# Miniprotein binders against UPF0696 protein C11orf68 (C11orf68): the designs that were tried, part 3

Target 1, 235 residues: UPF0696 protein C11orf68 (C11orf68), of Homo sapiens (Human) (q9h3h3)
Amino acid sequence: EDGFTAEHLAAEAMAADMDPWLVFDARTTPATELDAWLAKYPPSQVTRYGDPGSPNSEPVGWIAVYGQGYSPNSGDVQGLQAAWEALQTSGRPITPGTLRQLAITHHVLSGKWLMHLAPGFKLDHAWAGIARAVVEGQLQVAKVSPRAKEGGRQVICVYTDDFTDRLGVLEADSAIRAAGIKCLLTYKPDVYTYLGIYRANRWHLCPTLYESRFQLGGSARGSRVLDRANNVELT

## First folded at step 34 (miniprotein; from gc with M14L)

Design gr
Fold by ESMFold2, look of step 35:
Structure gr (fold): chain B 235 residues (1-235), chain A 80 residues (1-80)
Amino acid sequence: as target 1 above (235 residues)
Amino acid sequence: SEELIEKIEMLLWLAYRLLWKAFYLGDPEAFREVLELIREAWELLREAEEKGDEELIEEAEELLKEAEELLEEIEKKLEE
């Protein structure tokens, strides 16, 4: 990591979480309205602060699509954070197994596949494919960052319910690939975000659990997935 | 040194805890006010790590205390 870049990026994401979101909610909105919504709010044109010429006049933190089965549950985040603070002062060894157990104990099990793309037609096309997969039930929930004032790459996050359910995480990877996504994907459990573990640290905790690379092999997955914690290929 | 790095990491956790406290208040403007002080502390901690300078760590700690006090004042304002 370079200086405290990760800390600044995490804080920017928290600020975005607090601003208004543009949401297509399949639980309350007919699927037939999705294409019009996607055309109105392409992520390459929706601006973070409502710039002139953008489709939005007010700030937007995130653009999101909620699937019909989406049921939000963050778990016991504050209890998790308190337990982590106590462990840091305990002298007990901290390992990836420790973090996994904390996440299970406090029911903070969600995680996300991430992809970073420059603004433009490729980003908008990728987002549209993901959004359709969510509305059609292959994925549960996704969000994409709006265009920042400074420009730069934007992020699509595709959530899963339980990072300890490896099959479920890999099935989400397959659904993303089936939507035509060929770029690098990284998977990060939300527990690392809530504990501020997003760079090199004394415990050697790795917040990126999996990497997925597109691969033409005729396999059902269509990708090569590496377990970053153990540096072993799963596929 | 190892001791200096441990002090920096503890202050980074304090900063992150303060950000989450500000986040739970649900006020984006208040969050950004607290964040401005925290970003200044981050720059001091980066310089402290680069130079091995414990005086910069002390300055960063004072900024984080100021951020904590600002957060408490904001909490009082929201309760009133």
Scores: ipSAE 0.626, ipTM 0.859, lowest interface PAE 1.1, mean pLDDT 87
Fold by ESMFold2, look of step 34:
Structure gr (fold): chain B 235 residues (1-235), chain A 80 residues (1-80)
Amino acid sequence: as target 1 above (235 residues)
Amino acid sequence: SEELIEKIEMLLWLAYRLLWKAFYLGDPEAFREVLELIREAWELLREAEEKGDEELIEEAEELLKEAEELLEEIEKKLEE
């Protein structure tokens, strides 16, 4: 990684986490209001810092949809981070099994399917499909980044509760595909984010657990999912 | 050198810990103040790695200590 780019990007994501979010919360808002909300706040037009002429007048960190059954649970992140520091100073080897065990021990089990799309109709259409899937109960929670000043690609994150529950992760992939999403999806457990482990890291760990590619025909999920750790196709 | 690279990696981890500590305070202005010091430290560490310059590593370490002190000050104010 050249010039600590991953560190800067992670810090910007944390800053976005702390700024106001635009949230459609199905737990408190009728589903019939979703279409109007989506039309008011398309992610390709919502700006990170509230440009004049944007639908938002103030900064927005994320645009999110919370499903009816969404129950947030981050686990013991601070304990995870402390245990990680102790392991790094212990001289013991760091392996993918190490990260999995830490995540289980500290109940930091969430993860996310990621997709990257350029601003425009394709992004807004994909987000609308995901948001509807969340409100209808096929997915629990999703967020999308607002448009940056440069207009680079934006990210949609679709969360699952437990990355060790392969069936649940694959069901989320299927729900994403059923919403009409055909682009490449990658799945990353949150444990790697909390520990600052990026694609280029000194332990040569792979933060991408699964990769999903759209496949015409075949299963109802419409995708080919590869387990990146074992190089094994699951579908 | 191997020693210089090891020191840089230790300081990058310290910076990451401080960044998360600032995040957990829940104050966006405080987070950005700490982040500014950390970004300056990252720039010094980048230059130190490129030039093999140990003096820049010391400067980065001083900035990270300033960030740590700022966090402690902010924590005290929030506990009032």
Scores: ipSAE 0.583, ipTM 0.845, lowest interface PAE 1.3, mean pLDDT 87
Fold by ESMFold2, fold request of step 36:
Structure gr (fold): chain B 235 residues (1-235), chain A 80 residues (1-80)
Amino acid sequence: as target 1 above (235 residues)
Amino acid sequence: SEELIEKIEMLLWLAYRLLWKAFYLGDPEAFREVLELIREAWELLREAEEKGDEELIEEAEELLKEAEELLEEIEKKLEE
């Protein structure tokens, strides 16, 4: 089915959220065990439903690493969704400031840097770098999708606590790049996900807040980070 | 028409709220049952948008009502 593709993808992500996860939790597991865990569960080989020959025999929704200081905080998501419904029927204008204020009011402030990679060595290497950065404390939490049956791109999500904290979001970008990641990164606040607001939405809102591109220079290195809402370079 | 599009968008939001309600119940089988009804409703809404057909919108609305009733039944069982 071609129509409502974003809706179908979001529903499959929710289904994955409900299936078991493979988690390395630095709060309860010694950091010295990380390399063995990464070798056992490469994301290019862990399958969504436990295919023969996979490291997993049962379904896996996500592979995740929790840092030592990670404390889950999704905020008042149900209150956010109820307020959004009321706002849509109120006739009031909906702007990017509307979404920001709803997120602040309901404490739904998390967001994530996203990268998409084909299955294989580059994906597994990128994930390992991110996982180490989480365990070492440069990042707080990350997850990666398992291998789909049809073999499409997989996603690594690197979370930050507060999308309104621009410095914190840019620091996470820097930590990702320091782990050797050179691909395109996009940043999406979770509020857009919880409200079902996608790229092609009736309010012309931009759910991608930032875009990060790796830049090479002579002796210089770093990211070019673009604020998509204002079309302004930040770095 | 703009009225038809408004109705479709309201039903898309209802469908999304029902998916989240199913998600918060924590029952993966119930979630997949609700999702199947919602996927059928999405297909009807897609066709309704293409054809401008209000009868298809009403059919999609009935499927979403069925999904809502299923969730209410499950929610009642959890309160027991």
Scores: ipSAE 0.612, ipTM 0.855, lowest interface PAE 1.3, mean pLDDT 88
Fold by OpenDDE base, fold request of step 36:
Structure gr (fold): chain B 235 residues (1-235), chain A 80 residues (1-80)
Amino acid sequence: as target 1 above (235 residues)
Amino acid sequence: SEELIEKIEMLLWLAYRLLWKAFYLGDPEAFREVLELIREAWELLREAEEKGDEELIEEAEELLKEAEELLEEIEKKLEE
């Protein structure tokens, strides 16, 4: 991967956040309508800019599903960013602990499991499994990127409320695995996104806190979760 | 050099700051204009990292300055 791929992907994600979303909201829409919605807007066919022959004629930033317990709370992101700027200017040492403390102080605690899949049936099937898990209350919220013109991999993001709640992060992994997803998962706190920490830097900050690998015949959880910061297996 | 890496990191930080400022303005078109300049700056910074070329860093810094000026102009228009 090009050294700035992470930055480009982050910028594209920001641009996508500004465009219209296709949302299934389980708080207002009956769960019985989910299958029809998934059939209408398969992620592999929904195009970023509304290409001819796509289900969408207008730009779509994300396809999302909101669970019944979903409450949007991003915390004080602007305060977090200002505090980060002040910290960088101060020349004080920056550690993963510093970022965690900043996140806690500003209540910016959301994080996400990420999976990258090629466009096609496997992606649409994975998304359908995740969407069902969200509507059934096993997950709170998820989104998937629409198809790009270049046919690159699409990303599914499954959110958790608190990246510091290890149990909640592991429960989300378990729910994703129960939905039949077997690919590599990486967990990234949103605080790293808001602060522009996407790659290796002079502080050796890694934006990926956890890695989940599916394991055939392993223990009841069906995955091995690695704590990347401590290089310890949690499962 | 360590100095070159530090300069690149500072410019990366500036770029992210500009992107978030543009994002908070809430205009998708304005955001795209700023993003185009930042993408060009990132390509120069990538090449600078690969080659150790300080001139490319200076060119990237000028693009980021242009992006900042553009953002200020947009902000002013949105306040009117």
Scores: ipSAE 0.768, ipTM 0.914, lowest interface PAE 0.6, mean pLDDT 91
Fold by OpenDDE base, last read:
Structure gr (fold): chain B 235 residues (1-235), chain A 80 residues (1-80)
Amino acid sequence: as target 1 above (235 residues)
Amino acid sequence: SEELIEKIEMLLWLAYRLLWKAFYLGDPEAFREVLELIREAWELLREAEEKGDEELIEEAEELLKEAEELLEEIEKKLEE
C-alpha cells in the first residue's frame, strides 16, 4: 500500500456499499439456481457503473452470496467510532489490544479474508468456488467487487463472524483453500475499516491480522497462516 | 517531521469522520461530492508527506473544511 491507496480503496468500498448489490441469498433462493446466477453475473463482466454490454445496466457496488446461516450483525459501529474518537483525544496509549477490547465492547467483531485477482476466468472461477462454499454452508457470506472501468484487480471478501475466534478464522481459510483458491489471502477485521486504520500510523497498528499462503510443495502442501501481530505461524 | 506527521494524521482522522458522516446520510450522490474534496485533500497530503511541505497541509485542511461545509449544506437539504 503506497501513499493513500488504502484510503482510496476504503472510500471506494464505502461508495460501493451505498450502491445496489447483486445478491444470491441461499436463505430464499434454491441452491440449484446458483450456477445460473453465476453464469448471468460473472464478476469479471459485471461493471461498477453498468457499462454498455455488461450484464448489469445499473451501478453495482458488490456481488454477494449469503449462506443459510448468514445473519447481518455489524454491532454498534457508531458507538465504536465515538469511543475511538474519545480514546484518541485522551492521549492514552493505543494498542492492538485496545482495538480488540473496543471491538468486543461494541460487538463489532466481523472480519474478512481478502484476495485480489485480475478480471477474467480465474476470478470468475474463484468466485464460483467461494459462492458454492457459501451456499453449501462452509462459509457464511462473501462478496466480490465488480469490474472497474480501468480493469484493475477485483477483490473477493470472505467474512467470518468473529475475528477474535482464531479457529473460525482458520476454518474459513481452510474452506477457501478447499474451494481451490491458492493465492495470497489477508485477513482484516472490520473494526480497522470502521476506525480508518488503513496504513502505517503512529500507533503501529496493522490492519492485517493474518496472512495465508498456500504451499504447493509435496510434503509442505497446504495453507500456512501467519499471525501478523505475533509473527507466528499458526498452521 | 513528527509535527508534520501528526498534522497529517489529524487531517486523515477528520477526513474519515466526514466520510462516515456522509455515509450515514445514505445519499450516494452526497457521499460522492464529499469524497471528491477528500480525495483532493488526500493528494495534497500525499505530496506534503513526500516534500515535507506545510503549505500543502494547509491547503488540504482548507479542502476538508470545504467538505465539512458541503456536508452541512447537504444535511440541511436532506432535512427539508
Scores: ipSAE 0.763, ipTM 0.913, lowest interface PAE 0.6, mean pLDDT 91
Fold by OpenDDE base, fold request of step 36:
Structure gr (fold): chain B 235 residues (1-235), chain A 80 residues (1-80)
Amino acid sequence: as target 1 above (235 residues)
Amino acid sequence: SEELIEKIEMLLWLAYRLLWKAFYLGDPEAFREVLELIREAWELLREAEEKGDEELIEEAEELLKEAEELLEEIEKKLEE
């Protein structure tokens, strides 16, 4: 990413996190209502600031679906941040291993598969597939950004509980692929977001741990997953 | 220069800390006000990285100080 684009995007995501969310919670809402909810709030039509003629009249930060097994637990994010500050002040070497250890210590283990799609039918269809997979228990939680700018890409985030659980990360990739998504996926642990590690940095920490590319007739998962840290194909 | 990079990194860290402080206040408007100053600072830092201009770094530092002061004022108002 060029310049400070990553920081700007991260700040926009933080601002979006503070605005109201449109949520379908499968824990409290019957699965039979999902189709009506998806039809009411297609992500390509929901606008970030509630533009005239949009399904929403008020700002929407995210559109989200919570699965039956979803429990919001971000761990000790503030403790993580404090430990990170102390580590930076110490001048000790920082490695990907250091971040992993910090994440484990503070139980900040969530991560997400990310996909970027242009507004339109393909986005709405992809989102519907993901939302169904969440409600059916194949995925735990997902969110999609509303339409911010005309022609701008929207992001779908599909979360996993533990970025250190390689099997769980791969299972989520498989579920996304089974939902019919064929685009490039990147996996990012939330710890990098919480620590402000968005772009190239002096420690050469890459916030993207995995990359998934769709493959026809290949692995049972329908994708090739690359471990970017080790530059090794996992599937 | 190495010194310039170190200064930019320090300011990036400061900006990050301010953003999270503002976020934890839970007021979207307060967050936007702080973010605006930080965005301006980031643009100056970007240009500073590109040009090797120390004056732009100083200007960015001033904006971040203003953001810190603003945040403190907001925190005080939210406690009243």
Scores: ipSAE 0.765, ipTM 0.914, lowest interface PAE 0.6, mean pLDDT 91

Design gr
Fold by OpenDDE base, last read:
Structure gr (fold): chain B 235 residues (1-235), chain A 80 residues (1-80)
Amino acid sequence: as target 1 above (235 residues)
Amino acid sequence: SEELIEKIEMLLWLAYRLLWKAFYLGDPEAFREVLELIREAWELLREAEEKGDEELIEEAEELLKEAEELLEEIEKKLEE
């Protein structure tokens, strides 16, 4: 990633969070309507700013699916940020352990598996598989970015409640693989996003905690998960 | 230089703080106005990292000050 690309992508994600979302909520909408909703709003055709001929006429920040057990809880993000600012000003050493402790203290524990796919049938098919897994209760919540004007890759985010729960993170990977997804997955805690830790930094903090690679004929999980912080294979 | 890198890192942190302040105001238009200034500052900082040019860092710092002033003006209008 060249120079400030990570910062630009993060800022665009923040702008997208402020725009309207296209949401399928399984708590209020029958699961039988999912296929019609997916057909109406395929991610490869939904445009970020509601371009002529797109399914949306208005700007769309994200396309999302909420599972039956989904409860939005971001924790004390503002308290986390204030504590981080105070820590920065103190000049105290910062480690991955410091960030983990801040996240726990402020209950900012969400994280996500990320996959990047080119616009088209493969993206729409991947999204349909993920959306079904969410509605069926195998996953809690997922979102996908709409199509950008420049035709860049779209991102699917699959969330977990706790990045410190290794088993929960691995279960989500297994569910994604069971949905037929074979691409590279990276897992990023939201705490790194909230604190602006995206690229190479003076503390050498890597925002990617896990990497999942698809494995042919492998274990029941169908993937190899690497702990990037410790350089250890978990599966 | 180590000093140049440290200054860039400080400005990146400032830019990020301004973005989150703007985000918490809940106005998408206000956020976009602040973001435009920050994007310009990031491009200058990128070029400064590549060239080792302190003048570009100073220009980026001025844009971030402008973004901070704009944010304060927006906050004041929303409290009114």
Scores: ipSAE 0.763, ipTM 0.913, lowest interface PAE 0.6, mean pLDDT 91
Fold by OpenDDE base, look of step 34:
Structure gr (fold): chain B 235 residues (1-235), chain A 80 residues (1-80)
Amino acid sequence: as target 1 above (235 residues)
Amino acid sequence: SEELIEKIEMLLWLAYRLLWKAFYLGDPEAFREVLELIREAWELLREAEEKGDEELIEEAEELLKEAEELLEEIEKKLEE
């Protein structure tokens, strides 16, 4: 991947965050309406800019499902960024521990499991499984990118409230696997996104904390989760 | 050179800071205008990293300065 591809993708994600979202909110909408909503807005057909013949006429940044326990809290992202700038200027050593401490101090603790899927039935089916898990309370919140004009892979993001809560991160992996998802999952804290740490950097910080690989048979979780920082299997 | 790489990294950080400032203004059009300048700067920085060309770095710095000035103008308009 081109070294600047990550910056471009991050910028596109920010632009998508500013556009309208298609949201199913389980706090205000009966769960019985989920199937009709999924049928109306399949991610493989919803277009980023509202192309003719798409289910959406207007731009859509994300398609999202909010669970009953969902509470939007991004923490003090501006304070985090200011502290990061000050730290860089100081010339002090920066470690994964430094970022963790900054995240805790500013309450920027959200993270997400990511999966990339080609547009089509498999994507729509995967999204439907995740959306059900969110509405049923097994997951808190998830979003999926709409179809781009050029095609390419769409991303499903499944959030957890605290990337420092290893148990919560693993529970979300289990719920994703229980929903029938078999692809590779990567877990990324949002703090890395907010600080622009998404490529090779001078501090050698890896934005991916965990990887989950589907396992055929045996484990109750149906996956093997690798701690990338320590190169240790957690399951 | 090590100095060239360090300069590119500094400018990448500046570009990212400007994007977040533009994002926090909450205007999608303003954000897109700033993003266009930053994208151009990133392309120059990429080419500079590949070629070791200091002139491309200077051009990228000029674009980032323009983005910063644009952002300040937008901020003033939103405060009125």
Scores: ipSAE 0.670, ipTM 0.887, lowest interface PAE 0.7, mean pLDDT 90
Fold by OpenDDE base, fold request of step 36:
Structure gr (fold): chain B 235 residues (1-235), chain A 80 residues (1-80)
Amino acid sequence: as target 1 above (235 residues)
Amino acid sequence: SEELIEKIEMLLWLAYRLLWKAFYLGDPEAFREVLELIREAWELLREAEEKGDEELIEEAEELLKEAEELLEEIEKKLEE
């Protein structure tokens, strides 16, 4: 991985946030229409810029599904960023605790489970499982990146409302696993994205709070969630 | 050197601030133009980290300055 891959991926995500989204909103659309929508817009075939022969003719930033209980609340992101700038210029010590307090103060508490998958049937199947779990109310909101021209892995993001609520984060992991997903998952608070914390830094801040691995062993079968900050297994 | 690393970290923070300023303008084309300059700066910073080359850091700083100037020009046009 090139030294600035994380920064490039973050910039691409910002560019994607500015383009139109393909959204299934369970608050306004009957759940019975989900299967037809998934068949119309499989993530492996939806292209970032509306390539010839794709389901989309126009650019698509993200494909998303909103659950019945979804309420968009990003908090005070601009206030968070201003407070972070002031903190950096002050020369005060910065810790993971500092970021947590900034996030709480500005109500920027969202976080996401991330999975990276190659384009194809496995990606589309994983996305269909997640989308169903969102529509059924097991998850609140999820999005998937469209296919890039160069190919590469697509990312599925499954959100939780509060990265400080460990139980809520674990419940989302359980729901993702129940949807049949067995790949590696990483959990990242959005506050780290909003503050540009992607790689090694002088404060040793790690943007990944949790890692989830699925074990296939008989007696040990299940999800194992590691708290990366404390190096403790939670499950 | 510690000084070199600190300068790179400062420029990374500057680049990030410029990206968010461009994002808040809400113009996808303007954002893409700023992002192009920032991507070039990141490549120079990567090479600078690998080689310990201060000249590459200076070149990256000039690209970020161009990105800042471009952003200011765009902001001015949006206010007119």
Scores: ipSAE 0.764, ipTM 0.913, lowest interface PAE 0.6, mean pLDDT 91
Fold by ESMFold2, last read:
Structure gr (fold): chain B 235 residues (1-235), chain A 80 residues (1-80)
Amino acid sequence: as target 1 above (235 residues)
Amino acid sequence: SEELIEKIEMLLWLAYRLLWKAFYLGDPEAFREVLELIREAWELLREAEEKGDEELIEEAEELLKEAEELLEEIEKKLEE
């Protein structure tokens, strides 16, 4: 997530974005077909490039589910990137408020909860729970990486449409927990992704806005959510 | 050393901008070709930071210029 390793990982994610995706789109596909689709394409077995023994014979960049209410809108990403370049050369101070205002001005408001899991039944079970939550309308859209050639953790991304809407972000966390997810979650606004701002950056910005940890009791949603920018607990 | 680090960070942003330019062309093969040049530039920049070698920074910048020229060539072809 930091240094040049982060750059290489981001570029691979962009390459994956451009390869074919395996998509279950609830807007055009009956919900009764979801379980068969999940059984055919478990993320622990779908391989990035169609390895022998894989359910896929062709490369797969991402496995995704789109909910009934999914309305894709990335905003003015190119305008955002141009404005950011101008700010970098201006010498003006860069703060978290700067990034928030750029995102609002250019309508680049989406963000995502991320979880990282090793390949196996736990990953496939977590993905199935998330996918059902999306199709049932508790979440809007999610994707999961396929199994990488060299192995390692895979990522599930659960998107929200407005990172400035704290209640909406927290409701998504609650829906993820209701799907049975107990691992650490981190929330990153897409503005940081589009601007290439990682944990190790020269402005000391924190791309992780929230961190969610599962709690066995104490809160109605079963989560402890920390605002990483202000170091305050929200729940 | 601090000025060298600032030059490296500026070239990292240039590389990222070029990746997005390649992405917006919508040609996966072209994107991978550009990415190969950028990966070579990243390795040179990493080595330059470790060794304090400004000549490696110049080599990385030349690779990024080559990537930019390749993108312009591809963009013209796609418009035809």
Scores: ipSAE 0.614, ipTM 0.853, lowest interface PAE 1.3, mean pLDDT 88
Fold by OpenDDE base, look of step 35:
Parts: C-alpha cells; structure tokens; sequence
Structure gr (fold): chain B 235 residues (1-235), chain A 80 residues (1-80)
C-alpha cells in the first residue's frame, strides 16, 4: 500500500460514517430478533451503494450492533484537533506519550480491534459471532463495512471505551477469540484517526498499539497479544 | 528534497483539516464534493512525491484552496 492509500481509506471511512447505518440496538430490540436481523443483512451481501439484488436498496455506510451498556461518547474531538494543531506549530517533540496525554485531556479514549476478512461465509459467520457477543454484553459495540463494488476485504471493528485501559483491551480480545475469530487482530486508538496519524509520518508514530495472534492450546485467552510500542508480549 | 517533503506534509495536513470541517457540517453531499477535490489533490501530491515535481504540488495546493472555498460556500448556505 502506498502512503496515500491510508488517506483514501480514512476518507472512505468518514464518508461511510455519514451515510445511513444498519443498526441492531440491543437497548431497544429484543435479543431474540438478532438471528433474523443477521439473516436479513449478511455483511457479504449488503452493498455500500445499494446495488440491485442486495438486501439494501439505499447506501449503507456501516452495519452495527449496539450492546445494552453502549453509550456513545466521542469526547472533545474538536478540542483535541485544535490542541494538536497548536502542538505541531510549536515545534515541540511529539511522542506516543504526547498523543496519550492529549487523548486523556480531551477524553478521546475510544479504540478498536480491527480484523480484515474477504467477503463470504467466513465474514458473515465472524460477524454473527461478534454480534452475539455484543448482545450478550461481552462487547459494547461493533461495526462491519458493507461490500464494496471492487470486492475488497471488509473490516470488522470492535470498540473499547478506553485504549489506556490495558485490561479492558485484553478482555475485548478474549471475547473476540471466544466468539471463534482466529484471524490477526490489530488495535488502534481513535485519537490516531482523528489526528490523521494512519501512515508513515515524520514522528514515526505507529497507529497500531496492539497486535493479537490466535494461539492453539495457549493461555486461557486463546491469543498472544503484542504491545507494538514496546515490542513486549502482554499475554 | 526535504523542502518538497515538508510542503507535501503541510498540504496533507490541510486536506485532512478540510475533510474534518466538511464532516462536521453533517451533509453527505457537501462532504462528497469536498472529498472529490481532496482526492484529486492527493493524486497530484503522490505524483509529486514520486517525481519531485514542484508544479504538481502547486496544482494540488490550488485544488485544496478550491475545496476550502467550496466549504465556506456550503457553510454559508447551511447557516441561512
């Protein structure tokens, strides 16, 4: 991927955030309806722009499931961005620690586990497992990208409330693994997305904090989690 | 050159700022219009980085200025 591919993907994600979402909200919808909803809107068949023959006739940005404990809180993203601009202008050194402090100060603490899967049964099955874990309260919120025209990989995002809470991040990994997901997972704080730190940058900031690899017969978590910043195994 | 890279980084930051401004307006059509100009600018910046061509950087800067002007026009219409 060239340096600009990440920017294009970020812009497409922003565009998708603005389009209508297909949402199952466990706060208002009985859990018994989840299976019917999953069958109606399999991610491999839902199309980004409502193609003929798809389950959706209108554009869909994301397919999402909200858990009973889900509370949307993005923090002060605008204040974060303003502080970031001021920091860049100051010429002060920028480190991962700097970004962490900015995130804490502005309460922009959300992050997500990401998995990329090809369209098809494996994706739909993975999504169904994640959606159940959300409705059962093991996870708070998750979303999956609809099928693009180009037929590229779809992404499942599983959110945590606080990227600085290592235990919470690891618990979400465990819940994802318990749902039967065996692919590579990467964890990214949303603060890096809000500040445009998703490619090679002059500060050499890596937007991925954690990497999770599935491990057969390993720890009770069924995964090996690597802290990418420190190159240390956490599990 | 280091100067060329710095200019590209500055314009990438500007483009990103404009995208977020457009996003905060909450109009999908307006966002798409701004995004089209920014995509064209990114293509020029990519080519500029590959070739070391300052003229392509200037063209990208003009597109980003057009995107900024468009955004200001949209903001005015939404306030009416």
Amino acid sequence: as target 1 above (235 residues)
Amino acid sequence: SEELIEKIEMLLWLAYRLLWKAFYLGDPEAFREVLELIREAWELLREAEEKGDEELIEEAEELLKEAEELLEEIEKKLEE
Scores: ipSAE 0.714, ipTM 0.899, lowest interface PAE 0.7, mean pLDDT 90
Fold by ESMFold2, last read:
Structure gr (fold): chain B 235 residues (1-235), chain A 80 residues (1-80)
Amino acid sequence: as target 1 above (235 residues)
Amino acid sequence: SEELIEKIEMLLWLAYRLLWKAFYLGDPEAFREVLELIREAWELLREAEEKGDEELIEEAEELLKEAEELLEEIEKKLEE
């Protein structure tokens, strides 16, 4: 455990959620406008707080693309959080199955594939591929962090609507690979985020449910996927 | 000790719950004010864990109570 770095990062992500977002919404904007929008707001150039010389003059928390089928629904997050608090005081064992059942009961089922890339062309190219996949309907919704003043890796999040639907999660992985993405991907259900459960936690839960590595030429999805909870390759 | 760690973890959950409460108010300025108190509490908890100092834990708890009171006042003002 290396101090409370995860807590600080999570709080900054929450602050980013509350700041303005740059959104391309395929539900209201023609797909033909996407390329111009991507050129105007490359994630390697959009700054978190509106630095001089950047395309934005105001803070930007996230850059996002909403697909035609995007239906925002976080579920009963507050009920989930209350039930979690009650469970902690109950003395019952806390396991991955416990978290799964809480998420199902409260309809907090979303999750995301994550990729971390350094600022620059590789990031912008990857984001453009993901954004096109969302607008074309192969993926439903994605976001990317803007560039921080101190630099460092940025994150692309590709959401799925139900982490318990393994086939749907793997289908999203396949669509990401079809967009030309070859870097490491990790999948995290949103329930862990809402409950503040990070990699280093007292219950030794693993918030990363799946890990995907690009695999040359071998499968329909083009990747090797490891179930991190059971340490089993799904391939 | 185990009791020290247990208290720290309880306060980390309280801090996270307060952040979400602030988030749901939808006021970014209020969220940042609450976060400032919480970051100070986190620093005290980090130091308390390193040194085994329960007095720093009590100070962190007081900051979190201050954050909770701030949120309550903000909620009241929004009702007006």
Scores: ipSAE 0.609, ipTM 0.851, lowest interface PAE 1.3, mean pLDDT 88

